VH-VL binders against Protein FAN (NSMAF). Designs and how they scored, part 19

Target 1, 98 residues: Protein FAN (NSMAF), of Homo sapiens (Human) (q92636r189to286)
Amino acid sequence: NISEKLHMECKAEMVTPLVTNPGHVCITDTNLYFQPLNGYPKPVVQITLQDVRRIYKRRHGLMPLGLEVFCTEDDLCSDIYLKFYEPQDRDDLYFYIA
Short names: E, the ipSAE of ESMFold2; O, the ipSAE of OpenDDE; V2, 0.75 times the mean of E and O plus 0.25 times the DockQ between their complexes.

## First folded at step 14 (VH-VL; framework fv_maftivimab)

Design j4 (from i4 with heavy chain E108Y, light chain S30N; at its last look DockQ between E and O 0.93; V2 from the best seeds 0.80)
Fold by ESMFold2, look of step 14:
Structure j4 (fold): chain C 98 residues (1-98), chain A 122 residues (1-122), chain B 106 residues (1-106)
Amino acid sequence: as target 1 above (98 residues)
Amino acid sequence: EVQLVESGGGLVQPGGSLRLSCAASGFTFSSYYMNWVRQAPGKGLEWVSAISGSGGSTYYADSVKGRFTISRDNSKNTLYLQMNSLRAEDTAVYYCAKGYDEVGDTYYFDYWGQGTMVTVSS
Amino acid sequence: DIQMTQSPSSLSASVGDRVTITCRASQSINEYLNWYQQKPGKAPKLLIYYASSLQSGVPSRFSGSGSGTDFTLTISSLQPEDFATYYCQQDWRYLTFGQGTRLEIK
């Protein structure tokens, strides 16, 4: 049918309580994708943008590099936490989600 | 209610050392980045150093890297600045300033101490 | 590093005047700019954060605006207690202050 349209892509890290995983982020008009370089926890992590319930900008030290995305109202843990290498990439991606 | 009280300033010869302290109260000290900001007489503000709530991450302005060491003792609610190899250019009032709470996105200094004067001259 | 340049360096104004002070960043910082007031012999006081958000307890005659590289602090009707030095500070990449703007009695 109609394929999704790519808005942007960049490098980022997926942050979990114990480890971080570098990878590739891309966002389309319908989905957020994260592709970890090492394939863990799976080759592609996908979040449907319509499922997003909460998003938060976070700081990492002296630069505003973090983004937490929740697809639930009541969970304490985010569905994905991304740390960007450049603050503009974080803010650009936030713009497409919000 | 938030209070920040600096101490340890004084007169020092070039090449000397000083240790500044900042006693904090009225907030959960370990939840916040803490900072040193200085102001030379008649001059503007200059950020000097920052330390994370746990003390695990430290940051320095290029002008002080390798000479100054920021630290904290969360059991005493105290921030420190060890200043070594002091130069005339380090002469300033040194302010202790409260940073962000590690859950937000912006980094502003909402509470400041009264400052302590450091004078470096021969 | 991101340099912050304030303009003017000094200005004179009368009680009741509308005053604007500008701050320019050497590269885009989006909205990551804060404003402070400092009176002689005192520590700085936060006025505005995130370009336009008014800090609690700050009078509504203070406002901030701008995005990218150009920012303004506005005092809509100057009061006697507003004579001070004003600083901008960016928090996009590390932390850098402008050189300050002295607001004097005319």
Scores: ipSAE 0.733, ipTM 0.901, lowest interface PAE 0.9, mean pLDDT 92
Fold by OpenDDE, look of step 14:
Structure j4 (fold): chain C 98 residues (1-98), chain A 122 residues (1-122), chain B 106 residues (1-106)
Amino acid sequence: as target 1 above (98 residues)
Amino acid sequence: EVQLVESGGGLVQPGGSLRLSCAASGFTFSSYYMNWVRQAPGKGLEWVSAISGSGGSTYYADSVKGRFTISRDNSKNTLYLQMNSLRAEDTAVYYCAKGYDEVGDTYYFDYWGQGTMVTVSS
Amino acid sequence: DIQMTQSPSSLSASVGDRVTITCRASQSINEYLNWYQQKPGKAPKLLIYYASSLQSGVPSRFSGSGSGTDFTLTISSLQPEDFATYYCQQDWRYLTFGQGTRLEIK
């Protein structure tokens, strides 16, 4: 959507119990986008920010690199788990979602 | 009550090996990262190694990489540190320290053992 | 690597004094900074985590502040049992400690 205002872009990985996919994260004033490099599970994962109900900072190993996003109140599993390469990128993204 | 008890310290010659143990109790051991932190006599604290709850991930300070191996036996609630190729600069009190629970975002050491002394000397 | 530098390395104070110890990170670590107290012959004790959160059981005279690169540990009114060595520790990128600050009786 050309009307969206871009807030930030960065490299990240989408982590699932089965696989971790490297890609790019893009957040606008209305949506969170993840584009996996391999196009799996889909070319672009989109989350409307207004649908976000919970977001948690998570630690990955010895670094604060994780971000877990929930779009429902009762789900036990997150809608997307992102692992960043830089802690600052994680915190910046959190700022725009929270 | 959380309790950490280190053992295995002693006197060894340079190039020698030693294995430290830390017996843990009072918490769900397998749910937490565990750490070794050392302190040379009269010096400050130095993080040495960490291991995830499952043991699947290990981390080391550059000063001990390739020489030390951290491991754990969750069935025994025990943390280990295998120290090989020991050097004089490895002389220190070695503390076992409880880390984060894999769901938090911060990593602090909220519980420590009393430490075990390792002396590397000719 | 992130280096942590404490100031001062040592200081003398009297009971009742307000004491401030500083910790500086070589780069921004946001609020991922913890403070520990260590008495001679004893294991360290966690005082403050995440820059300003007081660990359970720690007296309220201890407080932490700061964000980014500069942090402070403050003891509002020094008590006899507070004479010890204090360490800061960052958990922004791996885990590293400051060199310590020895707080002695004047």
Scores: ipSAE 0.817, ipTM 0.935, lowest interface PAE 0.6, mean pLDDT 95
ESMFold2 (binder alone), look of step 14: mean pLDDT 91; pTM 0.917
ESMFold2, look of step 18: ipSAE 0.720; ipTM 0.899
ESMFold2 (binder alone), look of step 18: mean pLDDT 91; pTM 0.921
OpenDDE, look of step 18: ipSAE 0.790; ipTM 0.927

Design j5 (from i4 with light chain Y50W; at its last look DockQ between E and O 0.96; V2 from the best seeds 0.81)
Fold by ESMFold2, look of step 14:
Structure j5 (fold): chain C 98 residues (1-98), chain A 122 residues (1-122), chain B 106 residues (1-106)
Amino acid sequence: as target 1 above (98 residues)
Amino acid sequence: EVQLVESGGGLVQPGGSLRLSCAASGFTFSSYYMNWVRQAPGKGLEWVSAISGSGGSTYYADSVKGRFTISRDNSKNTLYLQMNSLRAEDTAVYYCAKGYDEVGDTYEFDYWGQGTMVTVSS
Amino acid sequence: DIQMTQSPSSLSASVGDRVTITCRASQSISEYLNWYQQKPGKAPKLLIYWASSLQSGVPSRFSGSGSGTDFTLTISSLQPEDFATYYCQQDWRYLTFGQGTRLEIK
């Protein structure tokens, strides 16, 4: 039994083709969690950090706020695409994934 | 070869209006954020406005909000700046500048036009 | 918004000199800083992006360094064509230029 260590948490939006869903981001030593406020697509979206294969920093408008995370080498679409409200939160979360 | 050519500058009285144009060529215009950057005589550079590749998002410096409107016509590869309620402090050379293509993380201006002069005086 | 302060405001140097121009941000901007050269009567030209990445076609005598709040542009061996005004620009939070540094060649 190994307990998770919390690294950081912040507010962000999950970007999908149809909408951007506000929610809460939490990253631990083993997982990335996103909890959308409206419960879509599910109450908690979880990504195991060991499964991450590609990550990209993206700009939104006039600020560097986006992060795409892929758990595969092949998929065209990211497993999660986060838009942060603050550039430092995006870079801090990137640091814990990379 | 990327080219940006501004036009529409001139002399105008305070409170007047002008529309600037920027003809773009040598790149996929609709893929890029486009910008207006100005420089008052003897002064430094000031970012004025930006527009997304699709035209769906627009941004303005506080000094011009509510008076200037950025737009683009992607079928004509042309960027516009509608300038209303002009003031003496708007006197500057106005540059058209190419921004990022929305896949990057940085916002450098890699290509610039040669500018068009706007003079606001009585 | 983030203020960018360049120093010196002007500078004279001889061909072959090593020249350093500085840029300070009012708050941390990580490495989100670009440098431009502008010759009289011309549009600016991009030299450096992301603090230290050299733009294609820019001579290797130009280099950039720094992170956080303090940044430098260095010309290792000044050439006659380097007479210009140099601007920094941050892209961390919106887009802000420094006030410029005028470089005169002796």
Scores: ipSAE 0.693, ipTM 0.895, lowest interface PAE 1.1, mean pLDDT 92
Fold by OpenDDE, look of step 14:
Structure j5 (fold): chain C 98 residues (1-98), chain A 122 residues (1-122), chain B 106 residues (1-106)
Amino acid sequence: as target 1 above (98 residues)
Amino acid sequence: EVQLVESGGGLVQPGGSLRLSCAASGFTFSSYYMNWVRQAPGKGLEWVSAISGSGGSTYYADSVKGRFTISRDNSKNTLYLQMNSLRAEDTAVYYCAKGYDEVGDTYEFDYWGQGTMVTVSS
Amino acid sequence: DIQMTQSPSSLSASVGDRVTITCRASQSISEYLNWYQQKPGKAPKLLIYWASSLQSGVPSRFSGSGSGTDFTLTISSLQPEDFATYYCQQDWRYLTFGQGTRLEIK
């Protein structure tokens, strides 16, 4: 959407129990986008920021690289789990979602 | 009550090997990263190695990579450090330290053993 | 790698004094900084985590502050049992300690 204001974009991975897909994360004033490099599970994963109910910072090994985003109040499974390559990217994205 | 008890320290010649153990109790051992942190006599603390709860991920300080191997036996609630090709600079008290539980975002050492002394000398 | 530098390396103080120890990171580590206390012949003890969160059981005279690259551990009124060596530790990129600050009796 050309009317959206871009806040940031960076490389990241979308982590699922079955697979981890590298891609790009983009966050605007209204949406969070993840574009997997391999186009799986879909070319673009979109989350409307207003639908976000919970977001958690998670650690991967010895670095704080994870974000877990929930668009429901009670679900145990996140709608998207992102693993970043740089902790700062994770925190920056968190800032725009939270 | 969380308890960590190190053992296996001793005197060894340069180039020698030693295996340290840390017996853990008082918490769900397999749910936590575990660490070795060492302290040379009169010196500061140095993180040496870490291992994930499942043991699937291991991490090492550059100073010990290729020589030390961290492992764990969750059925015995025991952490290990296999030290090979030991050098004089490896002389230190080696502490077992409890790490994070994989759900948090920070990594502090909230519990420590009393340490076991390793002396590498000819 | 991230280097942690503490200041001072040592200091002398008296009971009742306000003591401040500084820790500087070679790059920004946000608030991923912990403080430990170690007494001679003993294992370290966690005092502060997440830059300013007081570990359970630690006296309230201990406090931590700072973010980014500069951090401070403060003891508001030094007690006899507080004479020890203090270490900062970052967990932003792997795990590294400062060189330590020895707090001695004046």
Scores: ipSAE 0.834, ipTM 0.939, lowest interface PAE 0.5, mean pLDDT 96
ESMFold2 (binder alone), look of step 14: mean pLDDT 89; pTM 0.896

## First folded at step 15 (VH-VL; framework fv_maftivimab)

Design k1 (from i4 with heavy chain Y100W, light chain S28R S53E; at its last look DockQ between E and O 0.93; V2 from the best seeds 0.80)
Fold by OpenDDE, look of step 15:
Structure k1 (fold): chain C 98 residues (1-98), chain A 122 residues (1-122), chain B 106 residues (1-106)
Amino acid sequence: as target 1 above (98 residues)
Amino acid sequence: EVQLVESGGGLVQPGGSLRLSCAASGFTFSSYYMNWVRQAPGKGLEWVSAISGSGGSTYYADSVKGRFTISRDNSKNTLYLQMNSLRAEDTAVYYCAKGWDEVGDTYEFDYWGQGTMVTVSS
Amino acid sequence: DIQMTQSPSSLSASVGDRVTITCRASQRISEYLNWYQQKPGKAPKLLIYYASELQSGVPSRFSGSGSGTDFTLTISSLQPEDFATYYCQQDWRYLTFGQGTRLEIK
C-alpha cells in the first residue's frame, strides 16, 4: 500500500518447525510484511501491527538475531518467528513493533 | 547446585593432541549451550568454542578453527574439547562455562568450572 | 570482529573508594555487554549482564551502565574482597572479552 509510511526494509528468514525460508522484511506504520523468496507459505505474509499481542527478542546461537511475534490469541497461525542476518536489523524492527 | 569440573589438562609437545572433559551437574545439561574459555598465564580471557544443547551447532574462535573440536555427551552430562595440532600459544587454563539456555536473549557465562591447565611446550 | 577495550588496564584504590571501570566496543553492541570479576587462581564470576542487570547474589555496590559503544562498571564503595581483575564481554556478535582491568589495593 503506497499510502503506508515505510519504516524499514531488510533481509531475514522466517523460521517454522518444518522449514526456514529466506525473504524480505518490510515494516510500515501499520503493517509488518514478510516476502519469502520461494513464495512459501504464501507470496506475502502480512501482520497488522495493531493485532500484535506480544513480541519477544530471541537469540539464535551466538547472536541476538531473532524476533518472535505473537498476534491474536485465537489464531496461532498468525504468529511468526523471524531470524535476521544482523542484530541491528532485529533491534530496529523490534523498535517499530514494540 | 550447579557444578562444572574440568579434567584432561597436562603437558604436551607442539603438534600434539589433548582431550579435555567437563563434568556438569546441578542443571538440565542438554538444555544449555556450553563453552570453553581459556586464559593464558598472566593474560586475559579468550572464548574458544561453544556447542548447542543438542550438539547440532558448534562455534569456534578463529584462533582454533580446524584444530579444535567441541562435542558433548548429554547422557553423561559431559562436555569435551578435542585439541589437535597444539601450539605454544594454546598454553592456558581452560575453563568450562555454562551458556545460553535457548530461551533468553542474552549470552552470559553464569557458571564456570575451576579450570584445567594445558601446557604446550617442547 | 568486535574489539573490546577496557580502561584503565590497572588502577589502585582504597577501601571505601568509588571505582569506575570503562569498556569500549569497536562498534555498537546495544546493551549486550557483561562484566566479570576474577581473583587470582579462581574462575571468573559473573557480576553484571545486559549492561546493567545485577547477577543474583552480587552485592548492590556493583552497578553497570551504558549502551552502544561505551559501558561502565561502578563499585560505589570498594570493599576488601573487591580487589581483583575485571573483564567486560560482548555477546552482540559471538563472544569476546576486554583485556581486563586489574584493581589493586593502594
Scores: ipSAE 0.805, ipTM 0.930, lowest interface PAE 0.6, mean pLDDT 95
Fold by ESMFold2, look of step 15:
Structure k1 (fold): chain C 98 residues (1-98), chain A 122 residues (1-122), chain B 106 residues (1-106)
Amino acid sequence: as target 1 above (98 residues)
Amino acid sequence: EVQLVESGGGLVQPGGSLRLSCAASGFTFSSYYMNWVRQAPGKGLEWVSAISGSGGSTYYADSVKGRFTISRDNSKNTLYLQMNSLRAEDTAVYYCAKGWDEVGDTYEFDYWGQGTMVTVSS
Amino acid sequence: DIQMTQSPSSLSASVGDRVTITCRASQRISEYLNWYQQKPGKAPKLLIYYASELQSGVPSRFSGSGSGTDFTLTISSLQPEDFATYYCQQDWRYLTFGQGTRLEIK
């Protein structure tokens, strides 16, 4: 989509209950994309920023590296949970969404 | 009421060993990272070590890495610090401190014990 | 390692004074900065977390501000029980304390 403006991209991991999937994150003015290296669950996971209802910063170990995104107000499970390698990347992505 | 009580401090010669204990009560011990923080006489605070709620992850300051081992027994609500190869610069009051709750984003030390003194001298 | 530098190392003040203590990080740490009070012979006590959030039970005369690298702890009207040493601590990348600021009675 040529009308989308890329804000940032970085490496991250998608966290699930049983496995962590390394991949690439990018955020545009309209969407958040995650591309897992192994293609699971699909080649690109996409979240429309307009659909985001709740977003939480989370800590992993001794660094604030987690971002949990919900597209509904009443679900107990997030639509995507990202763990970043650098806290600044998490913070930057958070502020493009919030 | 959260309570943390350290014990096991004392006098020891260089190269010796001590094991510190911290008895915890008033909170769900297994849900929180726990920490050791030390303070040499007349000096500032230095973070020493941390352990996850389950005990599966441990972290150490460079000054103690390879010599100190943090552990916990969640069935006894007790945190431990095994200190080996002690040096004069390890002389300090050692505090047990409650940390991150595995849910939040910040890592402040909201509760501290009274401390136990470790003196390393010839 | 992120170094935390407090200023001043010590100061004298009178009851009723407004006191400010600063803390500077060697790298940007967003708002991941906590403040503690320690009286002689006692354990530290948490005052402020996340740069400006007042811990429960801490008097409202204490406040924190700042973001990035420069942070300030303010006591709006100094009380006799506030004479202590104050420490900042970052929690952005591991855990590092400042060297402390002694607040003494004038």
Scores: ipSAE 0.710, ipTM 0.899, lowest interface PAE 1.0, mean pLDDT 92
ESMFold2 (binder alone), look of step 15: mean pLDDT 90; pTM 0.912

Design k2 (from i4 with heavy chain Y100W, light chain S28R; at its last look DockQ between E and O 0.90; V2 from the best seeds 0.74)
Fold by ESMFold2, look of step 15:
Structure k2 (fold): chain C 98 residues (1-98), chain A 122 residues (1-122), chain B 106 residues (1-106)
Amino acid sequence: as target 1 above (98 residues)
Amino acid sequence: EVQLVESGGGLVQPGGSLRLSCAASGFTFSSYYMNWVRQAPGKGLEWVSAISGSGGSTYYADSVKGRFTISRDNSKNTLYLQMNSLRAEDTAVYYCAKGWDEVGDTYEFDYWGQGTMVTVSS
Amino acid sequence: DIQMTQSPSSLSASVGDRVTITCRASQRISEYLNWYQQKPGKAPKLLIYYASSLQSGVPSRFSGSGSGTDFTLTISSLQPEDFATYYCQQDWRYLTFGQGTRLEIK
């Protein structure tokens, strides 16, 4: 396995239409990972940064906490939708993807 | 083309109630967060309340929480503010303002109504 | 809660002057700062959003700058119709306005 350089990690939630799934996000020089907290059945999400086609900053209510990442040009549903607890963490992760 | 028209202001005694309305046109009303922003005579602007496009989420400034209720009727393109337990410090012009489009990242107020005056005086 | 402090509270300037007014946040807000103009007896009008983006229909003599805690609205060549009160508003964490800056034409 090729070692990756870790750029940042923080707590976040993966947003779905009905619920959010708490976990950890980290970004390396090649991948974005979301690991749900222990005890949640959801699998680890891995996105290769080279496959990213669209990213959007989003608000959640009155704070700019959201990030949608698409690996497709045309799909309406994102490959991952992250909600951060702090706006700065969202902006920092956006910097590494964009 | 975007128009916001407030109504329902007037003179009310402390402890009284009043309901404000805002008629919206020229945009897809249900797609936007809508807001009330007030301005006391000779004073600055104060955000009061916001409501999501569907009406499912509501937000209040601490100064009005528990006394004011924001609502909307998307079939009538109308925003409401129910104001209860009114106090002298609630005296202000109340503006209806168009807010977040539920897509973008910024929350500027790009369109405002003309305002309606609420006076709370004994 | 984020407090926004504008400076100066009021100023006088002549037609043609370059005018600068400042807004300072009590904590870092990145570029999540909007500017409004309010003329007497009228509703506020959006000038600038996201620190430096000019709203459609706003004259190019208006510009905004800043990031973090310190923000500036600049009018490069003051016109008589620019007599107004100017407000900043942050949208980083909830929504709060500055207290206003009254611009008086000499």
Scores: ipSAE 0.640, ipTM 0.875, lowest interface PAE 1.1, mean pLDDT 92
Fold by OpenDDE, look of step 15:
Structure k2 (fold): chain C 98 residues (1-98), chain A 122 residues (1-122), chain B 106 residues (1-106)
Amino acid sequence: as target 1 above (98 residues)
Amino acid sequence: EVQLVESGGGLVQPGGSLRLSCAASGFTFSSYYMNWVRQAPGKGLEWVSAISGSGGSTYYADSVKGRFTISRDNSKNTLYLQMNSLRAEDTAVYYCAKGWDEVGDTYEFDYWGQGTMVTVSS
Amino acid sequence: DIQMTQSPSSLSASVGDRVTITCRASQRISEYLNWYQQKPGKAPKLLIYYASSLQSGVPSRFSGSGSGTDFTLTISSLQPEDFATYYCQQDWRYLTFGQGTRLEIK
């Protein structure tokens, strides 16, 4: 949506119990987007920021690289776990969501 | 009460091998990353190695990569450090240190053992 | 690699003094900085985590502050049991310690 104000973009991975997919994260003033390189589970994962119930900073190994985003309680499938390559990207994204 | 007790230290010649152990109690051992941190005599602290709760992930300082192997036996609540190709600069007190809980975001060493001395000398 | 530099390397102080130790990171590490106390012949003890969070059981005279690259550990009123060596440690990218600050009796 060209009417959205872009806050940041960065590389990241979406982690699921079955697979980890590399892609790109984009956050605007209204939405969080994840675009996996392989198009799985879908070409673009979209989360409306207003639907975010809680966000948690998580470590991945020896680095603070993770974010767990929980959305509305009645749609648990919308929850995502993002692993970043740089801790600063993780913290920047947290800043725009929290 | 959390307790960590190191053992296995001693005197070895350069090129030799040594295996350290750390017996843990007072917490759910398999849920936490465990670490080895060493301190040469009269010197500062140096992180050596870390291992995830399941043992599936291991990390090493560049100074010990290829020579040291960290492992754990969760059924025995024991952490290990296999040290091969030992060098004089490996001489230090080796501490077992409790690390990260997967629920958290910080990685501080909140509990330490008393340490075991490793001396590498000809 | 991230280098941690403490200042000073050593200092002398008296009981009751206000003492400040600084730690500088070679790059920004947000607040992922911890402080430890070590007495001779003993294992280190965690004092502060995440720059300013006081570890349980640690006296309130200890405090930590800072964010980014510059951090400080402050002892508001030095007690006899506080003479020791203090280390900062970053957990922003892997784990590294400062070289230590030895606090001795004047």
Scores: ipSAE 0.740, ipTM 0.916, lowest interface PAE 0.8, mean pLDDT 94
ESMFold2 (binder alone), look of step 15: mean pLDDT 90; pTM 0.909

